# Designs tried in a protein design chat: VH-VL binders against Oxysterol-binding protein-related protein 5 (OSBPL5). Part 1

No score or structure here was measured in a lab: all are predicted.

Target 1, 118 residues: Oxysterol-binding protein-related protein 5 (OSBPL5), of Homo sapiens (Human) (q9h0x9r126to243)
Amino acid sequence: VVIMADSLKIRGTLKSWTKLWCVLKPGVLLIYKTPKVGQWVGTVLLHCCELIERPSKKDGFCFKLFHPLDQSVWAVKGPKGESVGSITQPLPSSYLIFRAASESDGRCWLDALELALR
Positions, changes and structure headers below are counted from each chain's first letter, unless a header gives other numbers; Kabat numbers aren't used for antibody chains.
F, E and O are the ipSAE of ESMFold2-Fast, ESMFold2 and OpenDDE, as the mean of both directions, binder to target and target to binder. V2 is 0.75 times the mean of E and O plus 0.25 times the DockQ between their complexes.
[cut] marks letters that were taken out.
The coordinates of atoms that the task and the answers printed are left out; those that the model quotes come from them. Centres of patches stay.

## First folded at step 4 (VH-VL)

Design n06 (from m07 with heavy chain Y103S; framework fv_mavrilimumab)
Fold by ESMFold2-Fast, scan of step 4:
Structure n06 (fold): chain C 118 residues (1-118), chain A 121 residues (1-121), chain B 111 residues (1-111)
Amino acid sequence: as target 1 above (118 residues)
Amino acid sequence: QVQLVQSGAEVKKPGASVKVSCKVSGYTLTELSIHWVRQAPGKGLEWMGGFDPEDGKTVYAQRFQGRVTMTEDTSTDTAYMELSSLRSEDTAVYYCATGPYDSVWGSFDYWGQGTMVTVSS
Amino acid sequence: QSVLTQPPSVSGAPGQRVTISCTGSSSNIGAGYDVSWYQQLPGTAPKLLIYGNSNRPSGVPDRFSGSKSGTSASLAITGLQAEDEADYYCQSYDSSLSGSVFGGGTKLTVL
């Protein structure tokens, strides 16, 4: 059921970045604080999102998931009924900007997300 | 969906200063890296400075250091570029543009319509 | 005095292919910094056409493509149309200047 899982840097509301564990499943992107002792941060509902590639550093790769009408991309609660965990940097409600560690990793993520969004 | 709307044309005398505004809509200013680029009549594009998302601060091109100040008012989602000690060679269209999300320099994704600043005696 | 060198003009007939070169140095394109391309129609603001050397933003036709080799980059336009008549600018980052740099611009005339 898991299509792809890896760490990604996600841009916070104040232009900061936080490294979080991302798990892609059909129709949803689950975000956790860590892979091993993960606490659920949020679930992105892919059916309401659009995906675009963004410019990145030569050693990275960026992409953006966003709601075209600036509405929330987040599910109300986690897959096990969890409340969102505390994180150091707040995440935006209507979009997420991601940075993969390499262009190869980023292209892999784009391909997987395009498939999941269809 | 991002739109940048700039203030209207200005005519200034040599030695004066000009402050151009750039109103962000469709997004919040805190979520964007704003850069300023100018273009003299019949000439090419020249980068003046912009927000560095990695360092969290605004940086200026060396040519404009000491004369340019770039500020933001997040309460009104408006960015500003003030250029002082104006000379005739500062006559140009001044653009605001959004920069890349994860790098200091890269592409400028969305552009304002431009503000013509004419410096004449 | 542009940091990136472009030919001042290029021309082609409708349906033809043209290429616009952008020549840099070891401190910018040669250092591995990405190249972006912008289209500027008369009296309008520049529009992002290509970013990251070869990627197109949504809404840019696939007739436009970018490439990069060594210290240079190139913009290719195939199937030329009258509405492609514009000024085209390349842009990169320059480590010696610690800032963004633009080419001098190329005027494309569709004959």
Scores: ipSAE 0.013, ipTM 0.583, lowest interface PAE 7.9, mean pLDDT 83

Design n09 (from m07 with heavy chain V104S W105G; framework fv_mavrilimumab)
Fold by ESMFold2-Fast, scan of step 4:
Structure n09 (fold): chain C 118 residues (1-118), chain A 121 residues (1-121), chain B 111 residues (1-111)
Amino acid sequence: as target 1 above (118 residues)
Amino acid sequence: QVQLVQSGAEVKKPGASVKVSCKVSGYTLTELSIHWVRQAPGKGLEWMGGFDPEDGKTVYAQRFQGRVTMTEDTSTDTAYMELSSLRSEDTAVYYCATGPYDYSGGSFDYWGQGTMVTVSS
Amino acid sequence: QSVLTQPPSVSGAPGQRVTISCTGSSSNIGAGYDVSWYQQLPGTAPKLLIYGNSNRPSGVPDRFSGSKSGTSASLAITGLQAEDEADYYCQSYDSSLSGSVFGGGTKLTVL
């Protein structure tokens, strides 16, 4: 059951923002390059993550998912058994910083993530 | 990509004020968190203030409270740092820098070239 | 006195490994705040070398690595080269001061 699906900008290890397709389900956040099949980037395991709001100077909301002990937030295998190392983009291993298109969108994402983290 | 260009060197007398500018290019100022860091000759880096990601507001280091003001002009993509009641101990290179954006002490990603401010009588 | 403590100097020969320590407290590194490292060549602005405890920006060689444990962090430089001769600064956030804090800096001399 999909709780929420939409584009979010995610900060990569190269310090740039990349617009990626995010699909939220209970306990996991699946990240894709596009909404189309075969574009899987990675899967975040939410049970080991904490969520915090990160204010930005833009109208958009920023927020962070992170492991409190700086361990990996990523699943070992993709939804079809793909290895994380074979198709992952250069994203940080122990946290993800997201930027929503607006404050309203960002608050909607925070509410949905709080639900999925439970 | 992002470039920070600061105003030129200044020589001031004790008691005067100085206002250093930092022009942003390659990105809009509203997309960046600008901080100010100074370095006295032969000494280390000292954070003066900037955007606090925890609070979402501009904050100043306790040592500079009451003497420093940081402002931004979004129409010209220029950030400013004004330091008043100058003392000889304020002689330093003043840097503007971008970041941090994240929780738990994020980084200063891009730095201006620095502005030398000399306070002498 | 800086908030984060670094040795004032460290030295090594070309090809060797050096480690620069950064000691904090329970209000900064010990509270879980990330550590960043900066390299400053003479006469230039600081350059980001490591962020988020252990991540490298594009263009920073693999021989630079960062780590964090408890209230302290370390920068390791392997395969020392002459161009590594610079000042190195650690940086974090301090909740008691509600602001960013820097180490005192370490001068690396390549013998």
Scores: ipSAE 0.005, ipTM 0.551, lowest interface PAE 11.9, mean pLDDT 81

Design n10 (from m07 with heavy chain Y101W W105S; framework fv_mavrilimumab)
Fold by ESMFold2-Fast, scan of step 4:
Structure n10 (fold): chain C 118 residues (1-118), chain A 121 residues (1-121), chain B 111 residues (1-111)
Amino acid sequence: as target 1 above (118 residues)
Amino acid sequence: QVQLVQSGAEVKKPGASVKVSCKVSGYTLTELSIHWVRQAPGKGLEWMGGFDPEDGKTVYAQRFQGRVTMTEDTSTDTAYMELSSLRSEDTAVYYCATGPWDYVSGSFDYWGQGTMVTVSS
Amino acid sequence: QSVLTQPPSVSGAPGQRVTISCTGSSSNIGAGYDVSWYQQLPGTAPKLLIYGNSNRPSGVPDRFSGSKSGTSASLAITGLQAEDEADYYCQSYDSSLSGSVFGGGTKLTVL
């Protein structure tokens, strides 16, 4: 069951932001390039993550998912058995920083993620 | 908490280059946009450049374009600013600072202690 | 020249209110870019005092407040204290320069 789905900006390994489609389900956050099928980027395993609000400025609302022991947050395989190495991943391995378009959107994401992390 | 620790003071001759370091602790360098700001004695703050997360690249103030290079070593969490072809008017305290998350935010949240660079004959 | 205009100095007596202005243009503050304020005590690095026009970082007293209107911003300091004597800088982003810009700084003297 899909808990929440929307576009979020995610910070890449070179500190750039990329707008990606994020789908939250119990225990996992699925990331796609677009809402269309077949554009899988990666799957975040929420059971190994902690969630924290990042300092936010006027434009948007930031939060961070991270592994407390600096280990990978990523699943080895995608929903159709894709390997993480089959798709270029400009994203960090042990954490992800997200930016929602508004504080309201960001608070909704924080609430949903906190629920999914339990 | 984030801490930025800069290299020590330097004295250079006109025409030389200087490379200032900024070591990050409390966060990983990959999580931060490092910017460089200088201040000549008795003068105000002047932005030199830094990582622009909206462009995904390091950008330099037009006044320093061609003379400044900003690099990062993620293995040591250290950022560097190299200024070449030094002139007496480059005498200043050089600061590293954690820059804005994007160009709209504008905030420099944490600052290094500063590095005095003196250019004299 | 600085891109953002501040008065070079302001002064006040202990317990009074002072206001420091920061005047920009349509390419920076007027374009909706956030204004931050920094306090610089003699011989020290600048310290973030206000970000996002009006927000205080943890540890900054509520005597300091920021506001923004049109192409200008203001820093207000109430209940002025001797330790507030410092240089104050405003800062924003400028789209025509594609970079961060600072005001020229204001020296606050507590008489």
Scores: ipSAE 0.005, ipTM 0.569, lowest interface PAE 10.4, mean pLDDT 82

Design n11 (from m07 with heavy chain Y103E W105Y; framework fv_mavrilimumab)
Fold by ESMFold2-Fast, scan of step 4:
Structure n11 (fold): chain C 118 residues (1-118), chain A 121 residues (1-121), chain B 111 residues (1-111)
Amino acid sequence: as target 1 above (118 residues)
Amino acid sequence: QVQLVQSGAEVKKPGASVKVSCKVSGYTLTELSIHWVRQAPGKGLEWMGGFDPEDGKTVYAQRFQGRVTMTEDTSTDTAYMELSSLRSEDTAVYYCATGPYDEVYGSFDYWGQGTMVTVSS
Amino acid sequence: QSVLTQPPSVSGAPGQRVTISCTGSSSNIGAGYDVSWYQQLPGTAPKLLIYGNSNRPSGVPDRFSGSKSGTSASLAITGLQAEDEADYYCQSYDSSLSGSVFGGGTKLTVL
C-alpha cells in the first residue's frame, strides 16, 4: 500500500536538483520521472538506509537517506524487470538528498519514512 | 587534489569577445561546480556565474546576463567562459573556481591562477 | 556596490589581534547561509581561509578563526604576522539574487 506519494527535489551527482515523483511503500521508495506509470527511475531499498534531517535555510525542508557503510541504496531491478541502465538521472549510489516544498511537507515525509523504515 | 589551469592573457578591442578556458585535473569536471569570478585592477571580487545546484542549470549574475556564456567540454575536462561586447570596464583578471556544492555549506575551494583580459582602444 | 559590507582597511602590529567584519542582510547571512573567507596575497589568486562560518581548511593556521551572529560575520586573526598582510574577502549566498555574493574586501596592513 502507498504510504505517501508526492514530488520531491532530489540532488544529482552534478550538484543539481531534479523534481521527481516519489512513491513510498513499506520498505521501498519508488522514484519516477512523472506520476504516469512506466517512467521509472529507481527503487530505494529502505532496509539498508538511515534517515537524517539535513538543515536548510532556504524555502522547503531537506533530508537524507543513506547507506551507513557507503554501499548502494538501489534495487537491482525495477518493478517491471527494468535493468539498472533504466536509471537515466545521474543520482548517487549510496545516498539521496531530498528537498520538500515546505517544512510541513518535509516533516510529513520524515514521519512517513520513519514508519516505512521499520 | 584539484588543480585548475587557465588560458593565457588576452588583449581585446572594445566590442570584441573573449573566451577563457579552465582545465580541470585531479577530479573529473562532472563532479565539480565551476564558477567564474572577476577582479578589476585594484578592485574586489565579483561573482559572474556558475552552476546552480537548485535548478541544475548554469546561472549568471544579473549584470552579465545576455553577455556571458559558460560552457563545459567533459571529454577534455575543460570549462569555458565567454564574455561578449567587451567594454573598457571589463578589464580584469578572470578566475575559475570550484564553487559551492550546496547553498548553505558551499565555498570556493580551489581557484585557477587567473587570466588577465585587457580591453583597450 | 557590494552586497556584503566590509571595512576597506584594518591595521595592527605584529602579535596583536585584528578583526574584520562582514555585514549582510536578511536575504544572505541573516537567512542562515554560511560565510566563507578568502585571503588574497598581492599578485595571487584568492585562497580559501575559512568555510562554513568557522571551519579551517588543512594548512590554515589556528590563528585564523571565523564567527557569525545574526546578519553579520567576522574574521579574527590573532598573533598577527607580517605575512598576513593581504586583502580579505567574505562570501555568502543571497537568496534574492540566487547567487554567490562577495564582500568589498578589506586591506590588512601589518604595521
Scores: ipSAE 0.012, ipTM 0.555, lowest interface PAE 8.9, mean pLDDT 81

Design n12 (from m07 with heavy chain L32Y Y103T; framework fv_mavrilimumab)
Fold by ESMFold2-Fast, scan of step 4:
Structure n12 (fold): chain C 118 residues (1-118), chain A 121 residues (1-121), chain B 111 residues (1-111)
Amino acid sequence: as target 1 above (118 residues)
Amino acid sequence: QVQLVQSGAEVKKPGASVKVSCKVSGYTLTEYSIHWVRQAPGKGLEWMGGFDPEDGKTVYAQRFQGRVTMTEDTSTDTAYMELSSLRSEDTAVYYCATGPYDTVWGSFDYWGQGTMVTVSS
Amino acid sequence: QSVLTQPPSVSGAPGQRVTISCTGSSSNIGAGYDVSWYQQLPGTAPKLLIYGNSNRPSGVPDRFSGSKSGTSASLAITGLQAEDEADYYCQSYDSSLSGSVFGGGTKLTVL
């Protein structure tokens, strides 16, 4: 069951933001290149993550998912055994920084993620 | 591996300006925000300013506003910090450090070796 | 003075545990901004010890741990060793100042 799905900007290791399609389910956050194709990029294992909100003075709302022991947050393979998909820039292994389009969108994501992390 | 190499020690008279350089190796300036932190002899760390990539501009601590200018030369991967109207109380070790890549908040992951600036007559 | 308050000194014997507090306010730690900790050995540049409240960079022993609660943060050092003698600084962001802020520093003495 899908708890929430929407586009989020995710910060890459080269400081640029990449807009990716994020699907939240209990215990996992699935990341896809686009909503139309459903091409899988990676799966974040929420049980190993902590969530921090980072209010921004600029438009949008930032938050971070990270492994408290600086270990990988990523599942090794996709649900169907897929290998990690391609994106414009690499994503960090032990954390992800997200930017929602608005404060209200960001608050909805935080609430949903807090529920999924429990 | 990221390494920050700073220019050598400087001795200046009161009222002069000093310009300290910080060369980034192992990555480019476009990949890192550079911040400047100083430490007077026997005192604590004091943040002076740095680039905020979220706002696209350099921000300075209030007490240095009007006296400090921070610039970058991306062609040489070198950051600069110029402090004007020097006073004896500006005698300190000046550090450059890599700041958060997404905002002005976060950790300073890598530090330069420091540049001693002595202001005396 | 410093925006973040640290005790000026702490001490412990080899093998013991010490904690260093960092007290902020609603405009910094209390606003949800992360706390980082730095170790400065005499005559050297500061070294990142803890980031994001509780994370360790590669090469930092698990004897060092960070925590955050409300408007305050704490650095815990277990199994104290002589080489841990150093100054320790906490750091966060302050929204009212629109900039990074450091604690005043704590000198750790290993007895």
Scores: ipSAE 0.005, ipTM 0.562, lowest interface PAE 11.2, mean pLDDT 82

Design s01 (from t08 with heavy chain G27F I29L; framework fv_tislelizumab)
Fold by ESMFold2-Fast, scan of step 4:
Structure s01 (fold): chain C 118 residues (1-118), chain A 119 residues (1-119), chain B 107 residues (1-107)
Amino acid sequence: as target 1 above (118 residues)
Amino acid sequence: QVQLQESGPGLVKPSETLSLTCTVSGFSLSSYYVHWIRQPPGKGLEWIGVIYYSGRTNYNPSLKSRVTISKDTSKNQVSLKLSSVTAADTAVYYCARHRYGSKYYFDYWGQGTTVTVSS
Amino acid sequence: DIVMTQSPDSLAVSLGERATINCKSSQSVSNYVAWYQQKPGQPPKLLINWASTRESGVPDRFSGSGYGTDFTLTISSLQAEDVAVYYCQQYYSTPLTFGQGTKLEIK
């Protein structure tokens, strides 16, 4: 069921980049602090999201997942019933901006996300 | 076991369209990308392109106007068409696999099929 | 496009001696480099990925190193079966590109 799993830099509310472990499954993107014993950060509900490429800066490829009506993209609870109250900071509620480590990684993520959004 | 096998005509006339098929076994096209790479006689390797999950394709800009890659997951096949061929397209053509969610390096390659463009 | 340049084009090394093949990229590719071995009449075989990670089943005498623009494939003690052409490949950006190849022969 896992479509893709890898690290991505995600832009925080203070506009800094944080490297997080992202696991993509049909309809959801699960975000963790680390891969092996990762603490859950949040779950993005892809059915309410649109995906758009953003102009890439040197060394990166950027893309954005967002709610077209500026409503929350986050699931209310995590996979094991975890509360989302502790994860609203430092990530935005209605969109996420991602930066891939390389252009090839970014193109692979875009294609995988399009599959997951179907 | 994992296998990729290229097939197609060994001889193609100038200006015609080259059509090749890569048939895979031992793995699913739902879990792997398949790329096309070619090697002219006595020269190095040239990446041709790939087809993605969404049906989108990514082609080497040097070949983009002439290349079409398609796949049929129900038949375990990936196809390559190269139009308006010339002697410069004479090469061994390989298909190679890349696992979804991994980097674009190739753990398994087909045996290659030789294509000669000649009148 | 990222250009990958190998050096030397060919080298001859005595059995049991160290062989070193270099690969330079026209721009930084981080550690997104793979190395392949190709014997006559055969397809390329993956040896190293992530610049330095050896693939399962590849002998310990093969090692890769490098980061950014300069990469090296080393065979610590050349064996007869290592005679082949070796290619580096970057997978940082499409189009994917390969070096021109280095032909390794026994001296």
Scores: ipSAE 0.246, ipTM 0.769, lowest interface PAE 4.4, mean pLDDT 87

Design s02 (from t08 with heavy chain G27Y; framework fv_tislelizumab)
Fold by ESMFold2-Fast, scan of step 4:
Structure s02 (fold): chain C 118 residues (1-118), chain A 119 residues (1-119), chain B 107 residues (1-107)
Amino acid sequence: as target 1 above (118 residues)
Amino acid sequence: QVQLQESGPGLVKPSETLSLTCTVSGYSISSYYVHWIRQPPGKGLEWIGVIYYSGRTNYNPSLKSRVTISKDTSKNQVSLKLSSVTAADTAVYYCARHRYGSKYYFDYWGQGTTVTVSS
Amino acid sequence: DIVMTQSPDSLAVSLGERATINCKSSQSVSNYVAWYQQKPGQPPKLLINWASTRESGVPDRFSGSGYGTDFTLTISSLQAEDVAVYYCQQYYSTPLTFGQGTKLEIK
């Protein structure tokens, strides 16, 4: 059951923002390059994550998913047993910082993630 | 089929607390957002606040000190309490929701309940 | 807060003619605008979301357009049942805000 699906900007290891397609299901956040065919980027295992708002005067509405012990948030394989793709995004392993397209979008994402984390 | 129905006292005295209930049928309030909006006689619409899936709330800053929105998922009801009411709080009060996973536009509204603040 | 201003406050249009209602935001709201129709004694009814996407069941004569700060609701051929007050709403930022309403009447 898809809880929410939309584009989010995710901060890379080089601190640049990349727009990616995010699909939220109970317990997992699936990340793709595009919404249609897409290429699977990764799956975040939500049961090991904590969520926090990340206020920013410059970057708009931001929030962070992170592993409290700085361990990887990523699944080894995709949700249908897909292997890790050959095309990778330079994303951090133990946390992800997201930027919403609007303040109201960001609040919807925070709420949906809080629900999915429970 | 989604249906929302507001209920509460039609008359409230100045300085008292207004208490309204929105009864929802067709879907569980645990899986979607419910908003409160009001409309004073002959005037436009004013957003009061929202309660989210998680139970988190967000209120209009103009009303934040006086407003509490809560929900009872076992009864599928959302409640609004507005304290220290004055004549300016006289309005038709609506509850409304948007589809799960959508943005803050309202696809379903209750029929509204009229509240008059008078001594 | 984002202020939504509609124009005109009231509009009289002949049956079969085009009606145009404008809505201006005090700052950019991208395409995060919805339009509602409200008839006396009824709650508002959603007509348009995402500035231009018609809600299911809404007649083709209703259309929305705009981006940024300027938005328009158009009724291409006014019917008697279209007499109502129309409201725009932004959902880009909380608090959510509505325009003051435009009363549409038949000439």
Scores: ipSAE 0.194, ipTM 0.752, lowest interface PAE 4.6, mean pLDDT 86

Design s03 (from t08 with heavy chain V34W; framework fv_tislelizumab)
Fold by ESMFold2-Fast, scan of step 4:
Parts: C-alpha cells; structure tokens; sequence
Structure s03 (fold): chain C 118 residues (1-118), chain A 119 residues (1-119), chain B 107 residues (1-107)
C-alpha cells in the first residue's frame, strides 16, 4: 500500500538537483521521472538504509538515506522486472540526498520514511 | 463519521501540569498526523504541536520546553501535557488531524475543551 | 517564525454584497495558505487550501487567491450564515501560524 507519493528533488552524481517522482511503500522507495507516464529510475531498499536530517540555510530542508557500510541501496530489479542497468538518471549508489519543497513537506517525508524503515 | 473529543480538567492551578486527551471515534489514529491548537479568550489560534504516525513530534518553539504530545493507538487517543502552567495558558484546546501525506491544513477538528488556569 | 497579518480586524457587509479579507505573510509561503471559518461555540471549519482550492462542500461564493506574501479570501455575495470569524493559516514552515482573525458581521 502506498504510504506517500510526491515529488522530491534528489541530488545527482553531478551535484545538481533533479525533481523526481517518489512513491514510498513499506520497505521500498520507488523513484520515477514523472508521475503520469513515468520511467522507472530505481528502487531503494529501505531495510539496509539509515535516515538523517541534513538541514541547510542555502538548500533548505534536506535529508539523506544511506547505507551505513557504504554498499548499494538499490534493488537488483524493478517492479516490472527492469534491471538496475536500465537506470537512465545518474544517482549515487550508496546514498541519496533529498530536498523538500518546504520545511513542512520535509517533516512529513521524514516521518513517512521512519514508518517505512520499521 | 470521524469524531474527535477532547477531555481533561476544566480548572488547573498555576505551576501544575495540564493533561488533555483527544479520543478519536469512527476511524483509526494510526494513519494520520495529530495536532493540538489552542485559542485564548478573545484571541486567535496558536499551534502547539504535532505527533506523526511514527511517534515523532514537532512543537511550537515558544512552548517546546513545556509540551509533550503522545498517542496510544490501542485506545485510539492522542494526549497533550503542558507543564508549569500560568494564567497565559487559559484557552480552549482543540485536537485536529491532517491526512497522512497531505500538508498541514486541518480537515477535522474536535469540539474543543475549555481550560482555565486559576488559583 | 512566519507572521500572518490579517486586515481588516472587523468588517460589516450588507447581505448580497462582496466581502474581502486580506492576509499578508512576513516572508514568502508560496501557495501554502488555508482559510478557516469559525462560528461562536464551534471549532474552525476548513474553507480553502492551497490558497485557492475550495474544500468539498464549500459554496462557490467563497474564493481564495494569492501567492507569495499576499492572500485574499472573497465572499462574492454575503449570506446570513456567513457571519463568523475568518482565519488564514500558513503551512509552509513550522511553527504553523494563523492570522489574528477577521470578524465578519451583517450590516
């Protein structure tokens, strides 16, 4: 069942922010390019992740999902059987840094992720 | 269908701790964020704080040192404790919800409970 | 903290006339503004969210507008049941803050 679905800006490997569609379910975060006719970007396995707030006066309300042992956070296959190699958006392998549209949005995401991580 | 009912002592003495309970019927508290909001006589609305589904809380900085919000999902109740009360804490206290994954605007409110801080 | 300032403090409007209530924020809140109606002895009732989106069941004579720091609630043709205090609220950042309220009376 979907816990939360909304756009988030995610920091890519080139250090720029990209707005992506994020769908949170228990144990997984699914990332797509768009909500309507979205191309799957990747699936984050939450059981291997830790969550930390990363507030910044310049970038706003940020938070980070990361593997504590610096291993990949990504699932090997997508919901339609896509392989990880089909990802077209360059995102880091062992962490993701998110920027929320507002502080209130960010706090909702933190709580939703805490729930999904349990 | 969903109803929110606040309850607690109508009168609290200065320096004591105010304890209020919001009982929810017609729906589970587990998938919603729950807020406390108060309204002093003749004044506007003041947001006190929120408890999220995970049990995480966020409080108005002006009240943070005195406020605790908690929930009991088995009783379908949300509670507010406010310590070291003064006459300035006299108000009608409301519980309100917002839908999980929505923004902080309130689709449902309780009827409110009046709290007077007096000797 | 973001301060929300409403004007006027009170307003008397004849039945069938337009009522306009303004709300200004101390910093940009995008469109993260809600409007509430509160009648004596009752809790506030949500009328508008996202600055301009009417809540289900709210009559279309109520409309909201604005973006950034300036917001307006308009009642196009005032009816007797609209006598109430109206509050704006920002939800861009915590702590959530409300305007001081505008008391609307029938002239």
Amino acid sequence: as target 1 above (118 residues)
Amino acid sequence: QVQLQESGPGLVKPSETLSLTCTVSGGSISSYYWHWIRQPPGKGLEWIGVIYYSGRTNYNPSLKSRVTISKDTSKNQVSLKLSSVTAADTAVYYCARHRYGSKYYFDYWGQGTTVTVSS
Amino acid sequence: DIVMTQSPDSLAVSLGERATINCKSSQSVSNYVAWYQQKPGQPPKLLINWASTRESGVPDRFSGSGYGTDFTLTISSLQAEDVAVYYCQQYYSTPLTFGQGTKLEIK
Scores: ipSAE 0.228, ipTM 0.762, lowest interface PAE 4.3, mean pLDDT 86

Design s06 (from t08 with heavy chain N58D; framework fv_tislelizumab)
Fold by ESMFold2-Fast, scan of step 4:
Structure s06 (fold): chain C 118 residues (1-118), chain A 119 residues (1-119), chain B 107 residues (1-107)
Amino acid sequence: as target 1 above (118 residues)
Amino acid sequence: QVQLQESGPGLVKPSETLSLTCTVSGGSISSYYVHWIRQPPGKGLEWIGVIYYSGRTDYNPSLKSRVTISKDTSKNQVSLKLSSVTAADTAVYYCARHRYGSKYYFDYWGQGTTVTVSS
Amino acid sequence: DIVMTQSPDSLAVSLGERATINCKSSQSVSNYVAWYQQKPGQPPKLLINWASTRESGVPDRFSGSGYGTDFTLTISSLQAEDVAVYYCQQYYSTPLTFGQGTKLEIK
């Protein structure tokens, strides 16, 4: 069951934002380069994550998923056995910072993620 | 076919708490974001707040100190409570839902319930 | 809060003529704008979402356009049943806000 699917900007290790397609299901967040080509980037395992809102006057509505013990949030392989794909901006291993397209989108994502983390 | 229906007391005295109920039929409230919107006589629309499917709420800052939105999934109902009412709270109150999880535009509205605040 | 301002407050147009209603936001809302029609004694009815996408069942004489801060609702050939108050709404940021409304009348 898909809880939510939409684009989010994710902050890379070089501090640039990359727009990626995110699909939220109970317990997992699947990340793709685009919705059309289905190029898988990674899967976040939500059972090991905590969620926090990160308000920013400069960047707009942001939030963070992170491992409280600073360990990897990523699944080893994709849903079809794919290895983590490459993207222009490498993503951090123990956390992800997201930027929503709008404040209302961000609030919906917080609600959906809270449900998926249960 | 989804239907929303508001119900309330019609008349409330100043300083009291207004309680309204929105009953959903044809679908589960657990699958919707349900909003409350009001319209004073001859005036425009004011957004009051929303309850998400997780039970989380967001309120209009102008009303936040007085408003509580809650849901009872077993009865398929969403409730609005507004405390310390004044004549300025006289309005038609609507509940509405939106079709997409991340989008706050309203494709389904209740018929509205009229609330008059007077002594 | 984002303020939505409509113009004009009221508009009289002859049957079969074009009606144009404008909506301006106090800051950019991208294309996160919806338009509603409200007839006396009825709840608002969704006409347009995403600034320009017509809702299912809405006559093709209704169209929306705009991006950023300036938005327009157009009725290409006014019919008698189009007499109503029209509201724009932004859903970019909470609190959600509506325009003050434009009353459309037959001239």
Scores: ipSAE 0.332, ipTM 0.791, lowest interface PAE 3.4, mean pLDDT 87

